# Designs tried in a protein design chat: VH-VL binders against Translin-1 (tsn1). Part 15

Target 1, 220 residues: Translin-1 (tsn1), of Schizosaccharomyces pombe (q9p7v3)
Amino acid sequence: MNKSIFIQLQDQIDKEHSIREKLTAEVDLLDEKLRVLQLLLANCEQNLENQEEILEALEIIKSKTRGLAELASNFPYYKYNGVWDRSIQKVVYLYLLASWTGRLDKSLRPTYSLLSLSEVGQILQVPVFPEESTFHLSIEQYLHAVLSLCSELARQSVNSVISGNYHIPFEALNTIQKVHSSFQVLSLKNDSLRRHFDGLKYDLKRSEDVVYDLRIHKLV
Short names: E, the ipSAE of ESMFold2; O, the ipSAE of OpenDDE; V2, 0.75 times the mean of E and O plus 0.25 times the DockQ between their complexes.

## First folded at step 4 (VH-VL)

Design g1 (framework fv_alirocumab)
Fold by ESMFold2-Fast, scan of step 4:
Structure g1 (fold): chain C 220 residues (1-220), chain A 125 residues (1-125), chain B 113 residues (1-113)
Amino acid sequence: as target 1 above (220 residues)
Amino acid sequence: EVQLVESGGGLVQPGGSLRLSCAASGFTFSSYAMNWVRQAPGKGLDWVSTISGSGGSTNYADSVKGRFIISRDSSKHTLYLQMNSLRAEDTAVYYCAKDRSYTYWGDYSYYFDYWGRGTLVTVSS
Amino acid sequence: DIVMTQSPDSLAVSLGERATINCKSSQSVLYSSNNKNYLGWYQQKPGQPPNLLIYWASTRESGVPDRFSGSGSGTDFTLTISSLQAEDVAVYYCQQYYSTPYTFGQGTKLEIK
C-alpha cells in the first residue's frame, strides 16, 4: 500500500470527472437547441414566422458551438472529444440541411448542394484541418452528417410529392447519387462510418423510386 | 429509337487481352448506367459489370474483378470493356445493356430495358 | 449475393394452353419503404438478345402481349403465359435488381408439346 500514490490517482479521477461534467452541461444546452432546429427543418413547408425561428435557432447553435469550443480548448482534445462528437455531427448535419433547403437566410433560396467541410467551418467559425490537436470539425463528423442528410432528403422526397412539389425529388436524387459515388472512391478506416455508409444504398433506392413513379405518371 | 451495337469480339489466346465497345444512340447516354452481361454457349445470363452515367462509379462480378475494366466516353456515346488475363471460362457472347432509371451520379441500376445483339469472345489456344 | 432459382428447368406446353414459370430468391427483393418488388422477367429467343417482358414483378413492358403476366411478392414469383403461341418458344429468365451484383435465374426453356 502506498497511500500518496492512491491519493494522487483519486485527485486525477475527481478532476477528470469535473471536466466531463462541465463539458456535458454545455453539450446538453447545445442538444436542446439542436432538437428545436431539427423539428423546424423536418417541415418542408416554408413561411416567414418559421423562417425567423430557424434563423434564431441557427445563430444560437453557432454561438453554443463556439462556447463549447472555447471551453474544450482548455483540455486535451482526443481525451474528451467523445463528449461532443455526436452533437457536433448533428450541428454539421442541420447546417447542411438548412443550406440545401434554402433556410440559411431570408432569401429562402435552396442550394440543392453540399456545403464543403471548409465552408461549414467558415460559417460556424470553427477550425478544420488544424495543425495542433485543438477543437475542430473532423472529417468523420462531416461524412456522418452528409450520410444523415441523404436519409433526410429521401424521407422529404416522399413528403414533397404528397404536397405537390415535384422538383425536390429530382434534386434529392442528384445529391444522393453524387454522395454515393463519392463515398465509393473513399477508403474508409472507421467502422462506425462504414456501417452508416451501408445504409446509403437504401436511401438512394428510395429516392430513385420516387422519381421513377413521377416519370411513369408523366408528372415530370 | 434506342440502339446499342457491340463490337471488338473475336478469338483470343488464354492470358491475352481484348477490348469491347458498345456504340449507343437514341437516348441521353450520360444519364443512364450501362452494363455488360455475358452468356457462355448454352448457358444462362451472367452479369459482368456496371458503370454509372457519370462514369464515377463502377462495380464488377467477383469472377472478373481485377482483370476487367469498364469505362465510357460520353462524347463518343460509347461504352467499353477492357478484358485482361483472359481465361477459357470467359468465352461467351457479351451484351451491352441499358438501365431504365436515371442514374447520372451513381452506380445504382434498375432493370435492363434495351440490349445490343452481342459480340462473341472465344478464349482458346 | 442474392441467388435466383427457377423451376422447372424446362417445360413443354401445347398451343393455346397456360404456361407457368416460377422464380425464387434467396432473400426478399421487396423494398418495404415503397412496397415494390425489384424483380424482372426476360425472354430470349434462339440467336437473339434478351427482351424485357415484366418489371416490378407485375408491370408489363410496352409492346408485350396481354397474355404475359407476372405475379408474386418477396421471394416467390411467377410468370404466366395464358394462351401459348408458337412465337413464345424461348428461354425465360428472372432477374433481381434489388442489389448488386445483379443476378439472374438459371433460365426456363419453354417448348411446344
Scores: ipSAE 0.000, ipTM 0.434, lowest interface PAE 16.3, mean pLDDT 84

Design g2 (framework fv_felzartamab)
Fold by ESMFold2-Fast, scan of step 4:
Structure g2 (fold): chain C 220 residues (1-220), chain A 125 residues (1-125), chain B 107 residues (1-107)
Amino acid sequence: as target 1 above (220 residues)
Amino acid sequence: QVQLVESGGGLVQPGGSLRLSCAASGFTFSSYAMNWVRQAPGKGLEWVSGISGSGGSTYYADSVKGRFTISRDNSKNTLYLQMNSLRAEDTAVYYCARGKYTYEWGSYRYYFDYWGQGTLVTVSS
Amino acid sequence: DIELTQPPSVSVAPGQTARISCSGDKLGDKYVYWYQQKPGQAPVLVIYQDSKRPSGIPERFSGSNSGNTATLTISGTQAEDEADYYCQAWDSSTYVVFGGGTKLTVL
């Protein structure tokens, strides 16, 4: 009754700040585990001890992503998604990388293929068909993750040759070529995604050069 | 009381276009995802398309992707389905349905609590 | 990726219990919804989240879901319950999936 417009605005500001702080705290916990998994997956070596750590990190990331989804579903998705957007892009990316490299389960067999957005959603137990206030994986998050995967595969192609592994460059090139062809038919209306896509041509060129060098020197 | 009223159905030739509308009343339209579900004569229900409450996200069945466009005007409480490149297989009663979507501990729940009466689309030469 | 299988028809005498099954791989791990459709009418939600009834749905309607099979049960079936019944689940890959439908005849 006795509150001015400005006091009501301050109450709203304080409430929104509190929500962002709660979400940021959950994101920070997720980011810690994402850093651990990224370091584990950066190593191209496959061994029993490393695989056990990777499986543990994947499960923790899945659990923390689910916890974030539960918390976030209490608030308007498009108002607060900026708090977790980059971290969820990283979650999708690392799951794509783990699947491609054969680290998603203890079989240690690489798929050399992309999980679809729907498959990632199923694995993470996160929706891909949203009500506006429901936490979900977006098309943009998936596309950013796919582009990040291509950059990492191009990097691993160079490093795998140094390590004497000549198979990875061919599979990486195949994946990057498919992604590049697919993106060429998409009309990208998001500036961030367009800028990220602009990097794909360099990843493709790097991957092509590695494979070309291997063929010329008869290392395959 | 929740009401959904479809309109815009009719006879159309293969390759033609048609736009369906669904007028909603009795609830806060922008707070609910909306869907189109179709039923061919004598056949079962098939989900066609869905749109989030704000209109920011749209989803399509593979059978209509690239041909149909779902949209909404929250100021008019109206849902639309623009149907292009129509085929004989698109012949069906098209229902407007209100979506309920929730997420709890990794569990998805998506279902339709209210349906319109439907509008018949017949694609024939 | 889930496919929902229902029997095409079920017949029951008035006052008897009708049971309509809906089968899918690991369906018990998902929520199942049931819709009633009478001739010339729109579908009506009769069961949501496996076993819950919307306001206005008679107590004789109940649902269960475990393993690979969800079941819609109508106790003391009335003539007015004669209709087609559809089960529905949600899948991340294909979104909304309906069963083929079951025609319930009460004679």
Scores: ipSAE 0.000, ipTM 0.409, lowest interface PAE 21.2, mean pLDDT 84

Design g3 (framework fv_ofatumumab)
Fold by ESMFold2-Fast, scan of step 4:
Structure g3 (fold): chain C 220 residues (1-220), chain A 125 residues (1-125), chain B 107 residues (1-107)
Amino acid sequence: as target 1 above (220 residues)
Amino acid sequence: EVQLVESGGGLVQPGRSLRLSCAASGFTFSDYAMHWVRQAPGKGLEWVSTISWNSGSIGYADSVKGRFTISRDNAKKSLYLQMNSLRAEDTALYYCAKDYRTYFDSWGYYYMDVWGQGTTVTVSS
Amino acid sequence: EIVLTQSPATLSLSPGERATLSCRASQSVSDYLAWYQQKPGQAPRLLIYDASNRATGIPARFSGSGSGTDFTLTISSLEPEDFAVYYCQQYSNWPLTFGQGTRLEIK
């Protein structure tokens, strides 16, 4: 057998490994900034004290996401998307959370609603529904992010009651109910997404329990 | 270093209750699902229960449903297993285990990268 | 529940030999399968996840393959430290289940 064929295969393996390493390095830098933003958004308090840090972190994450998109556009999307898929899910999730809580801009006005996939794409200036070979925000990334948001809203509902904010649990329940209703009409073809959605009923139950407790104790 | 330390095991009579604890250190406890896995003397591994990072998803083995309750305290970085109506078949070494992935990385991929040393539960008359 | 059947129950080999361990699921688990190593008196150690991905710090001689119902763990050249019990675990569906284990012993 001609061994030059195997030398060419080894060269291709080495090139693919090099590409994966470059993409992984860029993802690692993005992940560092995602951790910072997540910590800043963990508090439901809406004051200006850390708002400038949040705005800075959002802009850095947007810039890093665009840089990753530009680098990734040089390579086959479906061959390498596993390197950034989860980090991009987190980018989408944190932007959804920032928008819902009112931390997306200096107005500090909560939306108490979901940014659409198209709106997230516009904000990040990253394509949505492009050709399969182009870097883009996927439907699956968005849906995972929405489900992650519901889990976080259920958690913040408990904390907001402890701090005396009784409005947040009602807005959180409303959002989770709408998400649950919307997912019911979807035919999910992804096992991980289907399992994530199965968890939504527990977030819904927790949010309902918080609101129920407020009514029973006549705090509303 | 990432570490899990179980406690609360011991000798207990059938029908009684026992509470196991697991103290976590070296990682962001609130980001990970946590698991209880047991191993009877000389036997294989048996999954007991799982709790997601926010307690939003909880699962139990059929053998313990209605008798055991898993819970967590993220502020204290602790995992618990309340075991009621104990039976001789519950005799085992009980391991606390950390999920490999964070909640924002991959939901529903429940496999364990860090395990504690285990705490022994013996149910006998 | 999904039942995982490991074979053989016991595998006797010498250092330097190739070990091939099988795990079969009663229904499809896609690639939601992990492999663990357990030495006497020790907690299990994660080797492989998502059927074929090596966990951090696991030597290259360990590899996983398969999807659906048929899975294989391969150790290309056994080291003395590799003689242990190996378990597969599925996370495709509740309840989570483990195989009964394969014991690797020195011939």
Scores: ipSAE 0.000, ipTM 0.427, lowest interface PAE 17.0, mean pLDDT 85

Design g4 (framework fv_tezepelumab)
Fold by ESMFold2-Fast, scan of step 4:
Structure g4 (fold): chain C 220 residues (1-220), chain A 125 residues (1-125), chain B 108 residues (1-108)
Amino acid sequence: as target 1 above (220 residues)
Amino acid sequence: QMQLVESGGGVVQPGRSLRLSCAASGFTFSSYGMHWVRQAPGKGLEWVAVIWYDGSNKHYADSVKGRFTITRDNSKNTLNLQMNSLRAEDTAVYYCARGYSYKFWDSGYSAFDIWGQGTMVTVSS
Amino acid sequence: SYVLTQPPSVSVAPGQTARITCGGNNIGSKSVHWYQQKPGQAPVLVVYDDSDRPSWIPERFSGSNSGNTATLTISRGEAGDEADYYCQVWDSSSDHVVFGGGTKLTVL
């Protein structure tokens, strides 16, 4: 048994473990701030009292995402991207939700509309469509985030009716219908994304049912 | 604080009917999909039925389709399971469970984060 | 009809790591949830979405899911971990919830 080969393998294992620990620590800090923003955005109703907190959380998330990108740039992207992939999907999702609800300080889009992948990249100051394997927002991350937005909008539509807000369900349905139509022309090569897209039919039905009930009662 | 309490279980003869109820408290019942899951004595968990948050969509296990009906009353925070044409193989503890999506972006309604204590249904003569 | 396969039983010594597998065709494309059930009690969610853990569950519980096998890992096994463990998925093609047959964990 060649002992030096196993010592070299152990050294490499230890180095990779150390890198994953450093990246995981940054991801954990980001996740903490994502949980805060998610709570603040839990309702589509305008609440001016928490607007300052939302803007602060968005800026912190942008800063933490940039810090993660800088740390990650020191290591092979495709070897370690699994450590942050889900968290970055959530960053994109929450920025899409904040923009859709009209909570961004400097909006690139009007309320109740979708930011493009390039626009999210501009806001976060993170590359999109890079020429090299640098830290970037992927097409898959953006598409997952868009599907996540539709699920959240469907849920908030139910809650907004209970709260007496009859406008949100109509806007949510318009957004979900547009996303559903757009996704159907895409050829998805990713099993996880196909599975996530399969759920969109339920979000669409949920939103349609809410709006249908409101129209019968002449509330929209 | 968040709680589900089942009731309506008991001993019934084959071919008869029984209605189970589940009372929800401590959360916004009307915002969640609800499930029934059963477990025969000494056996594993078996999914029975689901009902969407507004009652608009329902799905059933093949073993109960056509015999069981899942309903809900959002004004009373109550989930119901009407069981008709009962068979010996329906003997089980019946749990109601809340369907939750832990990721806001996950449209799956299948993580059961809140469970009732269960109510025993025995089908025997 | 989608089927999940679990070993009937797994044993672990105190302080050691237990691994409970859940086999399913292309299960890595699905979200797997894990439940712990002690005698006479309702099931408790211990791992959701393959690898995430509810805040009230000890960090000793973790999960993974790839290819045809999902795994629940319980580190530093304790007597209190003795229970039946069930894996579960939502099969979107049939609109059905599917449970594995359950695994009895014994801490010897």
Scores: ipSAE 0.005, ipTM 0.433, lowest interface PAE 13.0, mean pLDDT 84

Design g5 (framework fv_alirocumab; at its last look DockQ between E and O 0.04; V2 from the best seeds 0.00; counts 0 for: pae O 15.4 > 2, off the site)
Fold by ESMFold2-Fast, scan of step 4:
Structure g5 (fold): chain C 220 residues (1-220), chain A 126 residues (1-126), chain B 113 residues (1-113)
Amino acid sequence: as target 1 above (220 residues)
Amino acid sequence: EVQLVESGGGLVQPGGSLRLSCAASGFTFSSYAMNWVRQAPGKGLDWVSTISGSGGSTNYADSVKGRFIISRDSSKHTLYLQMNSLRAEDTAVYYCAKGTYYEILSGWYPYYFDYWGRGTLVTVSS
Amino acid sequence: DIVMTQSPDSLAVSLGERATINCKSSQSVLYSSNNKNYLGWYQQKPGQPPNLLIYWASTRESGVPDRFSGSGSGTDFTLTISSLQAEDVAVYYCQQYYSTPYTFGQGTKLEIK
């Protein structure tokens, strides 16, 4: 008798494993394209030679994200969202970075500005509010992406000085200050997000120090 | 060799003023942040103030804000601390301390103190 | 402000024995982007100014004997002297340089037993 119970449990385990494997396969394909876009956006300074490749990568990522959303909608969202959560955070992050650097249609937002969660949802053509636990972009994914953007902007601010670009640090500082002010209004109850947010003060300090040093040397 | 030589300490009455100097040599003075750190008799180290390499940015401990002014003269390779409205609790040995080089290109921001002067004693007493 | 707390306040160790001094910060001094701990250790001998021993929690300053070592990360840090020598009699201070105001621990007085 106990054997029948174990057979049912094993079948359920096997079914869930199969679903995770299928989702993981789609996530792996998306991650491959995310790596390509990240390399193309490695420098915040505009490079006209790679603009076509960036636009192509953005469209592929949009297509792959929609394909993952379609597959994922067949399964319980909260049971399987851990499979794609990190990758979707990166999709949002790279779209925020592409928009900030002026690589997207500027009629939506000017260069050096932050896309809202709703705007990212419109661009990717995926919902931003849950409907019967369907695939959607979460507030937590967006906030993680925004914090990742700030870390990247702080990093590239230091590196842009080496290249003689003194404009990027100023714009990065403005963006990081705006994000920092906005986060102080939020009551964060997610431990992962709270830990990520704790890092923002160092990105802000790094950006302030870069701009301060440039002003001391009369470069901004 | 890096050398920091403090001067200007002495006995002063409560409410009085003193100006401390720190003569620096052996390094590119304008490239390094400079600091004042004090130590009351028998007590621990207490950071007082910092000034950037160019002199464009300053920071102060809350206990001295509005009373002390840190400044520097790059042509004379000298750091100053103007101390006003002195109180008994300001009695301490005042050390001149060199900050480490800020390497913007490497993204490394060292603010620890690699060289210290011998110190100058300030006594605030009637 | 970041509060730095050392333990013990005083320590007596026999020549040739290991001395261990602890330092705790009220908040993390680890900067995640560069993976560095903004913590230093200073030695102050009687009648002398402080001398830098260790920076970035574990990096020995040039000229400092290898019997001195620093360890720890985030909020909990340790200074170790593997084999105490007579010239090591001093007060030891930890310092955070993660943010202004720069703050020091209260100091640990190391004496020969």
Scores: ipSAE 0.000, ipTM 0.406, lowest interface PAE 19.3, mean pLDDT 83
Fold by OpenDDE, look of step 5:
Structure g5 (fold): chain C 220 residues (1-220), chain A 126 residues (1-126), chain B 113 residues (1-113)
Amino acid sequence: as target 1 above (220 residues)
Amino acid sequence: EVQLVESGGGLVQPGGSLRLSCAASGFTFSSYAMNWVRQAPGKGLDWVSTISGSGGSTNYADSVKGRFIISRDSSKHTLYLQMNSLRAEDTAVYYCAKGTYYEILSGWYPYYFDYWGRGTLVTVSS
Amino acid sequence: DIVMTQSPDSLAVSLGERATINCKSSQSVLYSSNNKNYLGWYQQKPGQPPNLLIYWASTRESGVPDRFSGSGSGTDFTLTISSLQAEDVAVYYCQQYYSTPYTFGQGTKLEIK
C-alpha cells in the first residue's frame, strides 16, 4: 500500500481544518458583536435611549456578516455551513427584532411588522436563494430566527407591562398569532425546526395570557 | 494603555514542561486573538501559536504541534502556553503578542501583532 | 509555507539619508476579495520587543513617525525610512499573515554609517 495516499489525505484534512479555523475566527468576532446588539435590544424601553448604539451595532454586524460571506464564498457551502449556521441565525433574529421594535430603518417596514427573508437578505446584502454552493441565508436559518423572535416578543410583552408599556403585548400577540398560523401551513422536514416550533405554542399562550390579564384588570 | 506581561520562563531540562502566562490589560481581552511568538538568542522571530478571542480556534507552528497548548482565561485576562516535551531548540524569549481587530470585508482574520510584551526567557538545557 | 526573504541582511546608512529594506514573499499575500496585502513590518531595537510599524503593507501604525513608509503589493514589498534618525537603529522584520504558519523575514539590521 502506497503511503503517499495517506499523506495526500492528511494534506486534505489539514487544509479543511485550516479553513474551518479561519471561518471560526470570523464567526467568533461576529458572535461578540451579536452579544452587544442582543443586550441593546433586550428591552424596548431601553432601545429608545440607545438608538445610536443600536444603529452602530447593526452596521458592524452587517459588515462582519458580509465579510464572512466573502470568505465563505471561497469554499463549498455545504461543507462548512455548520461553522456559522447558529451565528447567522442569530444575525437574522436580531435584525428581525430591531425592525419589529422600530430600531431599524422605518422606511423598510413599519414598526411591529415581520421582515421577510428576502428583505433581510437585502438589508444585509447577502444572497437568500443563490446556487447551493455559495454563501446564503437559508430558509431554515430564517425560520429559526422567526421563532426566536416570537419567544423574545413573548418575553418582552411581560416586561413591557412591568414598565407600563401596555401596547406592546397586543402587538406581540398579533405577530405571534400570525407566525403561528403561517407555520402551520409549512411542511417542516427538519427535526430541529419542529422542536423549536413546538415551543411557539407556549409563547403564544404566554402572550395571550398577558393580554387577557391586561384586559381583565382594565389597564387597556 | 495596553499592557502585556509574560511570566513563567526559566531553566528546564530537555523533556521537561513549562507553563507560560501572559497577563493582559488595557483592552477587551476576549475580543482579540492572542499569540505567542518566540525568538531564539541572536535569531529572528518565530510564530508559535494563536488563539482566537473566544478560544474556539487555535493554531500552532508545526515545530510545536502536539507539544504546546495555547489557552486563555477570559475571567483572568490571561493567556497561557503549556509547553511539554521541551527541546533545546525551544530555547528562546517568548513574547505574548496581541492580535488586531477585525476589519470590514477581510477575507482572512488579520494576525499581525500590534502590541508585544517584554518577553520571558525559556532555556532548555541539560 | 510562505517564505519571507528580506534584503539586504544588513544595511548601513548615514544620518538623514534614506534607508530602503526589501521583503519578498514566496507567494502572493494579496487577498483578491478586499485587495489588501497581508503584510506587516516590525522594528526591534536592542533589548526590546518588536514594535509594529506598518500593516496592510502601507498603513502606518499609530504613533509611528511619518518618515516610515511601506509600499509594494503581491510578492514584493519595501520599507522606507526617508531620513534616518539615530533612534532608528534596529532590526526590521517583515511578516506575512495571509496564511498559517505566519512567517517572518530573517530580519535586516540597520546601522548608522
Scores: ipSAE 0.000, ipTM 0.497, lowest interface PAE 15.4, mean pLDDT 89
Fold by ESMFold2, look of step 5:
Structure g5 (fold): chain C 220 residues (1-220), chain A 126 residues (1-126), chain B 113 residues (1-113)
Amino acid sequence: as target 1 above (220 residues)
Amino acid sequence: EVQLVESGGGLVQPGGSLRLSCAASGFTFSSYAMNWVRQAPGKGLDWVSTISGSGGSTNYADSVKGRFIISRDSSKHTLYLQMNSLRAEDTAVYYCAKGTYYEILSGWYPYYFDYWGRGTLVTVSS
Amino acid sequence: DIVMTQSPDSLAVSLGERATINCKSSQSVLYSSNNKNYLGWYQQKPGQPPNLLIYWASTRESGVPDRFSGSGSGTDFTLTISSLQAEDVAVYYCQQYYSTPYTFGQGTKLEIK
């Protein structure tokens, strides 16, 4: 048996481990900032008191996402993308939420509208085209983010009634309905994405029930 | 239902310019990517350019990059193709073609073309 | 660029018989994450623009007769007309939409024998 073959294999293993550790460290820093922004966006209402904090958090997340993209572009995308996949889904999700609630400065869409994958990429200054061998936003990350947005809108719909903001439930229902109809034209073979989409009917029903209760009680 | 009506074709000298228009109706124009596809007389189909629903992303075939500019006007529901520095090889019927998914579900993929206009002929000849 | 190659270039088939058109891509058009083939088939009748027949390799567009079917995966695809009708005289194109530039096959002319 040639000992140099095993030395070369061990060197490759060590290199891959080192790359993964570098990427994980950057992702952990990004995740810390994502948790902050998620808390700030917990209510879908415009709140002038925390708007500057939201804008600052968005800029930090954009900067860290760009930094991760630069680091990750040095390595084969599909070998390492599992390291950041869930965290990038959350970046996309929080940008969608910030835009929908009118809290994203200079959004490409009006309040209560969804940004497209290409628009999120433009705002973040990150590629979205899968032909690149470098870091990019994927369709699956975007689709998961859209589904997560719908779950959050259904939840905030309930809270907005408690706060007396009766227009939010109607806008949330409209958005969830559009997402539901749009997904019906897709064939979702990916188990994770299919299971996530299967849950959308619960969010739709919950949002419908809030609107129904408002109409029965004539609060609108 | 869905209608796509091209106009602006004609005879032009090599090196000249021409602007094609496509009037769209019967669907939410801003929600879909729009495309130009051309067909030289007696030849097959050749993709030219794509523009996203928002207009923020464009892509071009290598043969037309730097010479053709795709654009859209959402208020007029109209797609445009500005064709500059025209060559004999650009002689073709130019079709306007609609993409198939709401923009929110896709980037530049998957754009198959579910509705096509009748086409407008561009002839580049001395 | 993904090159799409159709065979045959032309085909003559008797009314009521089966017509088969093949399309081969130079690279796989199967996206493993969603398990979809990014392939479409178009029909272009004489003097008309193209019309979409099939997307995702095997899904018929609304209003397309049952006699049209698509099959295949990865790099090898087939359009089948199970019982040829007079109105099926056309040129047929396959097209990949997996990556830009979007590319078409050279076309297959279908005629009645």
Scores: ipSAE 0.000, ipTM 0.454, lowest interface PAE 12.9, mean pLDDT 84
ESMFold2 (binder alone), look of step 5: mean pLDDT 91; pTM 0.930

